# VH-VL binders against Large ribosomal subunit protein uL10m (mRpL10), part 172

Target 1, 224 residues: Large ribosomal subunit protein uL10m (mRpL10), of Drosophila melanogaster (Fruit fly) (q9vpl3)
Amino acid sequence: RGKINIQRPKAPHYERARVVAVTQPKYPELPKAKSCFKTRAERTQQQQENPYNEIIAREVRNWLDHSRLVAFFHLSSITADDIFRVRVQLHKQNLHLKSYGSKIIEQAVKNTRYEAIVPLFHSNHCIVFSPDPEKTAALLRIVRRVPQMVLLGGIVEETMLSRNQLVAYAQMPGLHAVQAQLVQTLSQAPGHLIQQLQAHQNSFVQVLDVHAKNQMNEETPKST

## First folded at step 10 (VH-VL)

Design gc64 (from gc3 with light chain S91G; framework fv_anetumab)
Fold by ESMFold2-Fast, scan of step 10:
Structure gc64 (fold): chain C 224 residues (1-224), chain A 119 residues (1-119), chain B 111 residues (1-111)
Amino acid sequence: as target 1 above (224 residues)
Amino acid sequence: QVELVQSGAEVKKPGESLKISCKGSGYSFTEYWIGWVRQAPGKGLEWMGIIDPSDSYTRYSPSFQGQVTISADKSISTAYLQWSSLKASDTAMYYCARQWDYSFPLDYWGQGTLVTVSS
Amino acid sequence: DIALTQPASVSGSPGQSITISCTGTSSDVGSFNYVSWYQQHPGKAPKLMIYDVSKRPSGVSNRFSGSKSGNTASLTISGLQAEDEADYYCGSYDSSSTWVVFGGGTKLTVL
């Protein structure tokens, strides 16, 4: 009898669909998808009809919109005790570890600037959110010792960064140090305030871009 | 610039102890981890384990857990690989290499230390 | 020690292009864009040639390029030169074991 008899309510529907497929030669798309396509289509319909999925997707969008640091990880098999210990360490640094189904993430980021992240979530995954991008170094220090968590990349200040770029970012001087240098420069030099502010902001952005590109090319986040 | 220099070749008998070294220079030694890779004569590369020199945190491949000890002295920018009792099967070239963590590539390599264990 | 699958040998003539494959599983090559390639000349230490599937470290010739499709990564060397004759190893993080795994190595002979 097989597995179709175990799911009795779906067995008659499936057999009816097969008979209909045979008797509808004018619809060639159905045979291409076979039972696998049918299963995926049914799951897609059920998820779209589930109001809880939209509520959770809205929660994910809120986390993305209110977080200046978002890091994506593959999560291998890990014990409840081990992940709890990691979650506690992260929480102390205002880093919030969350897990969501891939379909919920897809629904959350659809038609947004973040839609490109969807391929990262086709396997077991988790996400760390923080309103503070300065916590990137603390995040990486904690997760370096969790071999079950593999960094895939992240978003910092709305910019998508690869694993190597995120590591490079973590090793850069803080924004506060750049601001202090700007104040020092303004105290010593005459000039237009706007030009000097734009010059220092551009210099900081250029340093980030060069450091990130050097990380991508040299595997040395310190190759300044 | 970045350089890893390993200790010289060693010839030992089975049952003897041995400690080989890997000294880093040209970078901040505690910012990167040091991985160890074994290459038996005429064979491929085997990842043995890794150490964080900042606090001597170590992690080993199961094949080498309990077989070797990895340690480091950050004051002299040196990592070590140690055996309490050598076997003939330990005959191999041993490389140290720089890694950011266990999942990152080995970007700079030492020249290798040949260990020969024979009776 | 879980090895990635590479051909034992490959050969080409000067000026030609060759490709070396590295086949893993969905837990290593298939899951991550974290494939590295290492060149080892006889009697010398390995040198990193490619990381993250397709990226070159500073000082590595653009004749070396990497790609990946599914569970198979490939190293392509164009414009073969005598100095390219070496053993080539692929490496990847394996999420199942949670450590680095290497391929068995491929001997490149420049005829």
Scores: ipSAE 0.620, ipTM 0.819, lowest interface PAE 1.7, mean pLDDT 78

Design gc65 (from gc3 with light chain S36N; framework fv_anetumab)
Fold by ESMFold2-Fast, scan of step 10:
Structure gc65 (fold): chain C 224 residues (1-224), chain A 119 residues (1-119), chain B 111 residues (1-111)
Amino acid sequence: as target 1 above (224 residues)
Amino acid sequence: QVELVQSGAEVKKPGESLKISCKGSGYSFTEYWIGWVRQAPGKGLEWMGIIDPSDSYTRYSPSFQGQVTISADKSISTAYLQWSSLKASDTAMYYCARQWDYSFPLDYWGQGTLVTVSS
Amino acid sequence: DIALTQPASVSGSPGQSITISCTGTSSDVGSFNYVNWYQQHPGKAPKLMIYDVSKRPSGVSNRFSGSKSGNTASLTISGLQAEDEADYYCSSYDSSSTWVVFGGGTKLTVL
């Protein structure tokens, strides 16, 4: 059995219709006029040293310095109207949605402890800032319904947290002492944001799980 | 402690309506979303859609938009999957599972509801 | 819609290690460290075995591990046991379509 009757080669047996190309008269090439534009090197230098970019970079640094809650998101294709609606909803909760170019973010965090976040911004991104870390739960509930925004992680009280750690933090209302202790513990393990958010997840999930089980077993909190 | 319990197997004829259920327990039902996953006989898993029980916000995969309705009753911690008119092609195992949102894993699953549609 | 690509089957002997691949695109597996793996025994519901590429839920054996390189995620099972015989599915969120996508599934046979 050397033959198969299932697969048959497809070969064209009809004339192929071709678009008739418009015949354009052939003229000799004219010398290009001298450009008044700067060279590539000069253009690149101007782009990097744009004063407007420095002003925006300072704005980003001010947001980072004055926000106790910073959340990072991947942003998929979304309409201007949809993102505006999200921005308005967040603003009502004192949550400020900002989008900055990757070069602006790099300039803003260069030589700071936040330099490790730069790789998060190589794709489409946005950031939410707030002076109030208690708004983390409100933030997550709002963004949850925006499928174009995917939570990557964040910073709470100057401590870098993975998305799972942010969700766990948001799910512990009224446990401010434990939340502060968790944040304090995380701040004792500095490192690259991506590496820190991923590397310590299992350990801190276990800490939160133990605390939750202890809370379920306690009848009345005791203090001396 | 987290458990999702689904309604029993159903045998229906084409054109009949059907509503199957998924009851959550051991957690705050409104804090998590419920996703629905279909598995046709001998086939793989296919994500159908999701519901936020807190206000019944729903979203469907394009393949299932207009084919089914997802709903929930938060007062009894139950989510539902409903067909107005069943087709033979609806024969499948249907799973509900807990999910924080679209990008999070389906972390706890119901046991499944087998729906058989034949004449 | 196009699902994530997995081999249809893989096999190994007790005590061996096997690896199952899951290949997607830059909009799903390549975009995020949010690949999940599910185990399904015949007639049973799927069980989450690995989440976020490499993390294990409580109660899952450390014989199960996950990794990712570019657009391909991998599930590795070491010290194979008879009870590991099951179908394994990967999943990821697709930022382009904005919904969950599953792999076609891989049947693991332990003999």
Scores: ipSAE 0.698, ipTM 0.863, lowest interface PAE 1.4, mean pLDDT 79

Design gc66 (from gc3 with light chain S36A; framework fv_anetumab)
Fold by ESMFold2-Fast, scan of step 10:
Structure gc66 (fold): chain C 224 residues (1-224), chain A 119 residues (1-119), chain B 111 residues (1-111)
Amino acid sequence: as target 1 above (224 residues)
Amino acid sequence: QVELVQSGAEVKKPGESLKISCKGSGYSFTEYWIGWVRQAPGKGLEWMGIIDPSDSYTRYSPSFQGQVTISADKSISTAYLQWSSLKASDTAMYYCARQWDYSFPLDYWGQGTLVTVSS
Amino acid sequence: DIALTQPASVSGSPGQSITISCTGTSSDVGSFNYVAWYQQHPGKAPKLMIYDVSKRPSGVSNRFSGSKSGNTASLTISGLQAEDEADYYCSSYDSSSTWVVFGGGTKLTVL
């Protein structure tokens, strides 16, 4: 409505701003405003040695530990406005879109059951978290319309699933069938279970893709 | 069993309109998208576009945007590919195929509809 | 435009093994394990033979196998048979276009 005159902004002095930030009960950046898109400088900074990385790594571990649904995506070039719209749509379904640097992900999951996910994060990526695995179908419906987001796989009830397995899971009435079939697939492989899990550290997604094929075959109605 | 059945061959003159069909059966039609692929005589496969039959959301390859219209009628499990005014260069085999989204393979294919446009 | 590069033709004798290459870029084959292979006999629709680089749909012979290294995917057909004579097309999701792109196709001749 016309020209706005410059008044003394009364912005906090650097020291006061820092004090205000540390006393805030919420994070400085609201989750709804965060984006998967990062500048090259931002990505480089997050990959360098920095005490801030440990704080964010703990945030990642908390999300992994308290989410029964975690989905991993490759993220192609997308505008801040477009990804913000996706985030808002996901939030309405209790689905939380987050982006973290590869070094932070590695730092968060090293020496944990989630360590196998590290190879997924070599390129631009983002993660969707939810406490509700029943939201998998809603998640897939939303991201289907975002061609810049490509589903790589996920974790449902602590079970690692390929993209094909997540599609199959969305069509299932529950997790018990997926878990039973995964156990069966793993037990068919020769050798000791611990050795086999370590051997498949770099090819875990391929093992899960075999499970997805089996799951999809079971869900496809046959005349017999 | 999953099956896609396309309409029969068409012979048209330049300037005429045409609408060809692709009917899905043996699966929930609205759970999967339908992609369209063009193959000119003696040439390779060209992805044209895709439709979500549940709400008729469409997306086209730039080469085919404005050249054709993709539509669907979920009540009869049928997708359509339409031209308002055919050109001789539209002579080709047209395939429909089932695709979960843009990034998934085309897993089941229709038998193809040959469209011949000549004076 | 043909996004993925395939040889125009390959040939082999019955019982031999042949390999067809499919070369893309870091935006397609190099970034994703979403390479598919289609077989097309003259006058017929394409048939999905391999998806996700190396997986076979139900009913596809185990003589067909797929692999990928960097920006190049490969289809290998072992124990070559007369009915394998066909055109073969590769495809991959491309993050630049944000849809599936095809290779130019390879004509396989069984001698």
Scores: ipSAE 0.559, ipTM 0.796, lowest interface PAE 1.9, mean pLDDT 79

Design gc67 (from gc3 with heavy chain Y102F; framework fv_anetumab)
Fold by ESMFold2-Fast, scan of step 10:
Structure gc67 (fold): chain C 224 residues (1-224), chain A 119 residues (1-119), chain B 111 residues (1-111)
Amino acid sequence: as target 1 above (224 residues)
Amino acid sequence: QVELVQSGAEVKKPGESLKISCKGSGYSFTEYWIGWVRQAPGKGLEWMGIIDPSDSYTRYSPSFQGQVTISADKSISTAYLQWSSLKASDTAMYYCARQWDFSFPLDYWGQGTLVTVSS
Amino acid sequence: DIALTQPASVSGSPGQSITISCTGTSSDVGSFNYVSWYQQHPGKAPKLMIYDVSKRPSGVSNRFSGSKSGNTASLTISGLQAEDEADYYCSSYDSSSTWVVFGGGTKLTVL
């Protein structure tokens, strides 16, 4: 049950409620000398245009563009006090914990290089942003102790990494040239990364069956 | 080569105390956590809890909280599982295993310590 | 407690393929691609065979493969060999309890 706790109005997540009130859609003014009927389709199209969604989507794109480290988490039920303490610990390391609706994330990354992250936001989620990729080790040290936050993957220096690759990156020595080379070595195709991170593997059974058949067929050529 | 080596089998009476050990080698001991798993005779695996050896942070399954104590000594790369007062129901094989955190697999396992508690 | 459901036993012949299922809920198997499979021979410690649903650790035969559909994960062993005879356990992180849960285990008999 997700009720907003209005007894804590200064909590960061309540600030968005005020933004919604200010940015509610405004319908075009009609000249009072004339009255015109808009078709149902035209009214529906205008109702689908939400200035609030575009403003927040722009905010998400700005965070993605200005962050050299982005980490994605599943977020289980957690108290406001507990998540606030996590936010404070992260902020001390220049790590910024943000939460956005799945539809807003989808709109923000659609037709961008980040579109592959959309399946990660099917369930409850949060994102941590930082301009400093050297903070990956500090990030993982903090979130290891928050069992309600489960690491799904991330983006380092614009390269998508699985959770295992992020852990490996965090364990590397901090030589700049070595780090850059290793990020390239650890990188993974977005499709494969998403397949590993998705909760649903419906197509995997078919892919596995095809690969099993292909592996059996590779025995057809007899060594002579 | 990652290896976890556990202490030898123990035979105890109800009410006695016991401390068993798990020594890690072949990796940076403080970079990974140590989980403990119990297996009663003829039964399956039960996760007991986990420790971060770098500062001895622990977390327990509710079934084992207050029943056992997990500790570690990073200077000798060793984790411990301890009982203040054993019960016959504590008879089981106890495994330690390396785990990065709560959501990661148990990737390397100790050979197990058999604890038998009988009168 | 046993949180994930596995069949008690499965059998097959050498060279055959078998599949072991592991059924959980939306809070464990259904929530994450973090299902692991462990092999345990009698009197031995468990060995990690599969992690993250379908990935193999170094040294594990490619005859072992994993998959997941909804709340059910599956371990498939192709080209069965006598040495595959063992108990197999699935495992997942459970977001409701915030700890690791195991399946009850499946005894695989070859021949």
Scores: ipSAE 0.684, ipTM 0.859, lowest interface PAE 1.5, mean pLDDT 80

Design gc68 (from gc3 with heavy chain Y102H; framework fv_anetumab)
Fold by ESMFold2-Fast, scan of step 10:
Structure gc68 (fold): chain C 224 residues (1-224), chain A 119 residues (1-119), chain B 111 residues (1-111)
Amino acid sequence: as target 1 above (224 residues)
Amino acid sequence: QVELVQSGAEVKKPGESLKISCKGSGYSFTEYWIGWVRQAPGKGLEWMGIIDPSDSYTRYSPSFQGQVTISADKSISTAYLQWSSLKASDTAMYYCARQWDHSFPLDYWGQGTLVTVSS
Amino acid sequence: DIALTQPASVSGSPGQSITISCTGTSSDVGSFNYVSWYQQHPGKAPKLMIYDVSKRPSGVSNRFSGSKSGNTASLTISGLQAEDEADYYCSSYDSSSTWVVFGGGTKLTVL
């Protein structure tokens, strides 16, 4: 229908319990010693960073939820004065430049449809948010003049696009219906490939395009 | 079809000025930038710089900053590479190529302009 | 500006497959999926054969394929043909210079 109805899940009625052959914990296959020490160190590390990261991660999720345009950039060394001038130019177009740590972004998108963007933030990065997807052309025009910022990809109307797909989107004349159609066409990749490429270092959509073409043209997909 | 057509070969003496051209057709000339690439005899490719024809914004490699001038005239879909005073070391093949920005590939290339500078 | 390392030459016989490597650093090939490969026949302009590591422009034979592992990108040419004899250049965006850099080129000889 268009609007999702929030129906509280009814408690699942289970079938009869399995045959009384429940495995007793008398002979566990894996000893806890090694696992416990690793998980303890990992939990201690996360606990030291957790409280503030979660607060900022919620801010990032709020930006993602209220932005129809999100663009991801690698950010090379740039002076505070230069990035401030870029931020001002972007703000005049209702484009909001934000910078967040990689761990915060990972926490923000974990268990969401946008989890696949995590590999884009392995290097130094920044994000531009806007409620207006028609500002994509203005965004790219401004950022083309900032050699320290390299477009990695983005999200338009909740759909992940590679840098080439964003450029194509920006080249549309601004007809909303045509742009919406283009986004749908550009984003039609098999879901299984998205999951497979989730851990990729950089633009996952570009790898998806290559894999899809190889899958169609070859008997066996190449290792990548 | 996208096409870049460059001016013909030039033979010059050291100290002379030169301006070579690169005319684009088959696409919106101001939508893409034009990169310039140098290839010395028997050597590889060197990126020289880039221009946005829409407002003549330019950016140069440090090796070519101050050595050449890149310009464009969007009314005739033509980019230019210019020397005020040629040196024998400027002898090379010069290519123009279409490039969306400095981080994108050079997707369509001109045929090249051979510049020979000898006394 | 030879920033990327390629072998000076490779050779193969018709019908074979050959691979040309392109090794950079974490500032270029290692960090970005923006590796391109160009083919240049003697006396002619370079032609884009591969972009974004593994994508082919319209009109480029599917015998040409690209891949990347860590700091090394590779161009593979299968079913080698006489017309493949050319110089091949890799290129990548480099975050240190903030523009595209080229490899030294590889001369492919078809025996």
Scores: ipSAE 0.715, ipTM 0.866, lowest interface PAE 1.2, mean pLDDT 80

Design gc69 (from gc3 with heavy chain T30D; framework fv_anetumab)
Fold by ESMFold2-Fast, scan of step 10:
Structure gc69 (fold): chain C 224 residues (1-224), chain A 119 residues (1-119), chain B 111 residues (1-111)
Amino acid sequence: as target 1 above (224 residues)
Amino acid sequence: QVELVQSGAEVKKPGESLKISCKGSGYSFDEYWIGWVRQAPGKGLEWMGIIDPSDSYTRYSPSFQGQVTISADKSISTAYLQWSSLKASDTAMYYCARQWDYSFPLDYWGQGTLVTVSS
Amino acid sequence: DIALTQPASVSGSPGQSITISCTGTSSDVGSFNYVSWYQQHPGKAPKLMIYDVSKRPSGVSNRFSGSKSGNTASLTISGLQAEDEADYYCSSYDSSSTWVVFGGGTKLTVL
């Protein structure tokens, strides 16, 4: 993890272009976002059409590769002030809330072990990253108070977990060996989740729950 | 085993105050939230609100905001539902149930408290 | 008007299968696999029968199963028994209101 900062580049060309645009004299175009009548959704859509998607996709891959905890959320309509407060609260726990367009996420995870997450981003979404899987309990405690953020699932130690499995993981009392064993037990069939996601493109949460059930039982359903 | 035990049936007059209780046992009371559900006579289920007993954080359905108060005392593993002034329209069965958060199922239910408000 | 739509009643004979539908919107049933089903006998508290669309709590008969397609969730009861006669309620989280919503309930009659 000595590649911190090197593998998490910002988009210097984009930032330079932004600085130039800000400093240029454009009186009818100097208004704040409010004067432009731009919504968060419109700004997000413009970002997805931006040719800098490749640079941002590399940032997403870096976050995925260097985070031992990744949690996926549906994000309902929320004010900028409210999400900022959540982001600050999460940051105090080394939890990093990020929002990326679905096209960028698809580009970032294409041909990686994480391509299974693409169906999660059909609607409004956000992701929380952390290098520390022990912060799962802190994450869930914070997000529990944010009804606009609905937990969909996550990745812990490179293992896909349903929301119920994440809650179970968070309740484990600091026993690293027991937690590692739980994660291994829950992730026993590595190809199963990918196959189900390919069959049920818009049912990823259902796929995670089915996978979790199969993993924990390790037995065929009763015939009756 | 997880169990939620509610206080007994109440018969009240309009304008009176009332506080009913829901006591949890068999689990860590602070780890789960308590939701309240109303069922008017012969009608369906209506979600009223939820409380986190660890710090008494509450959230109400708009239909019940300002109509009732939800509270909890974690030291005795008990949640409460309270009216400052009862109305005849408050006549209903009231259930408490355990819930992890807003999006999780109501997995264990109390037996219900019948509240009858009549003159 | 944010309540989920269920048929008012459904009926079947012992040994048969019945299905109860629960129709919502893209903000509730359509958005999440977090549909629950509750069984309520007259004068008793509701009991959780199905959660997360298709999962059963311990102690619930495997005759009860759940599924979902788009904005419609379904509860299927196979091998109907007299004791299954009850009211059934579906429930989901609604992302637009940010609270729990219930269906209107379906009375199951075992003929």
Scores: ipSAE 0.641, ipTM 0.832, lowest interface PAE 1.7, mean pLDDT 79

Design gc7 (from k9 with light chain G31S Y32H; framework fv_anetumab)
Fold by ESMFold2-Fast, scan of step 10:
Structure gc7 (fold): chain C 224 residues (1-224), chain A 119 residues (1-119), chain B 111 residues (1-111)
Amino acid sequence: as target 1 above (224 residues)
Amino acid sequence: QVELVQSGAEVKKPGESLKISCKGSGYSFTEYWIGWVRQAPGKGLEWMGIIDPSDSYTRYSPSFQGQVTISADKSISTAYLQWSSLKASDTAMYYCARQWDYSFPLDYWGQGTLVTVSS
Amino acid sequence: DIALTQPASVSGSPGQSITISCTGTSSDVGSHNYVSWYQQHPGKAPKLMIYDVSKRPSGVSNRFSGSKSGNTASLTISGLQAEDEADYYCSSYDSSSTWVVFGGGTKLTVL
């Protein structure tokens, strides 16, 4: 969700309103948890108070927790029409482009395993969320043609990946098979074998790191 | 493994047309973009533009927009750089190189095609 | 146009270390960790030596290292050898202009 417009609201074009509705998050968030109505005055007050930032930070945490795919981008100056076209393309693939202030992101990820992403947001940025990690290839195909969006990295299946690792992940054949293997690995430790689970997660990251390095550093011609 | 092979040197007169090629092998040609880089005699590197061979999406540097055409034929894993009418100022070495997108490095380079335009 | 600033030349003795700077703006070098360095010997195609500021492709000597501070990236070559004599170019993505930019190049002489 974006910031509340305090100025006189402009009547939205029906087309624009329709596309906004189409690009609105379809994520299975708990809408009933946010069913408490707030007046314009309360919203304006919360924009300047700590409680407002905590509410938005909680929304960011919900996106992170309910998304199996999260990608981080630096965002250069882009026209409203161009970003709108990108949002429409992404929405068709169940990919949701969001923008949040750096302070809110820091507050959302503080004391979590995602805290390492904070330095990525020192400048203009945006984030794409999806419940479906199989959409990584579709995401990168769409975004690589938007020169104003520069991929910084992402999170797939709760694992932080560099941009090279994320590209390698997208190029892997049988993404569903890799995911099935991970699920099977997790089910092999149904009891209290946390150490083994951590080892398997680290092995997966290591495999992606090697694959990413191989993709980037395929044998370079050497003149000797 | 990965290799980009460019066409041979060309000597042309002003006003003539020219099309040079860059053939990729050892990787999935449509998975990577091909960038073109110009180097005038005794000068540095200038990025000209890029093509996505999967659907022929192109983007040019402003200095080269309208001056050249970049194209590709994915069925033969070949990208092209083309001039409709050469000028003496087009004299340069032209390199093709593989690039995943705008922010990624040019990781494998062709050997270069020298284009000389003189009377 | 040259978008990134490099010294025109640098020199060193065999076995010594040298550093080549590459200075841009907050929209290119300063905004991303996407700085690459290329080595070009006379008459040959450029070769990727460093990418993402400090990472080396397989087959590139560990004598080559990269770093960045603010708007300036640096390539450091340790244990200089005669074969290191070449032109070195830095490159980055300029998020303001939305295209790839190169430095003017630095001629390294090993004396």
Scores: ipSAE 0.234, ipTM 0.642, lowest interface PAE 3.2, mean pLDDT 79

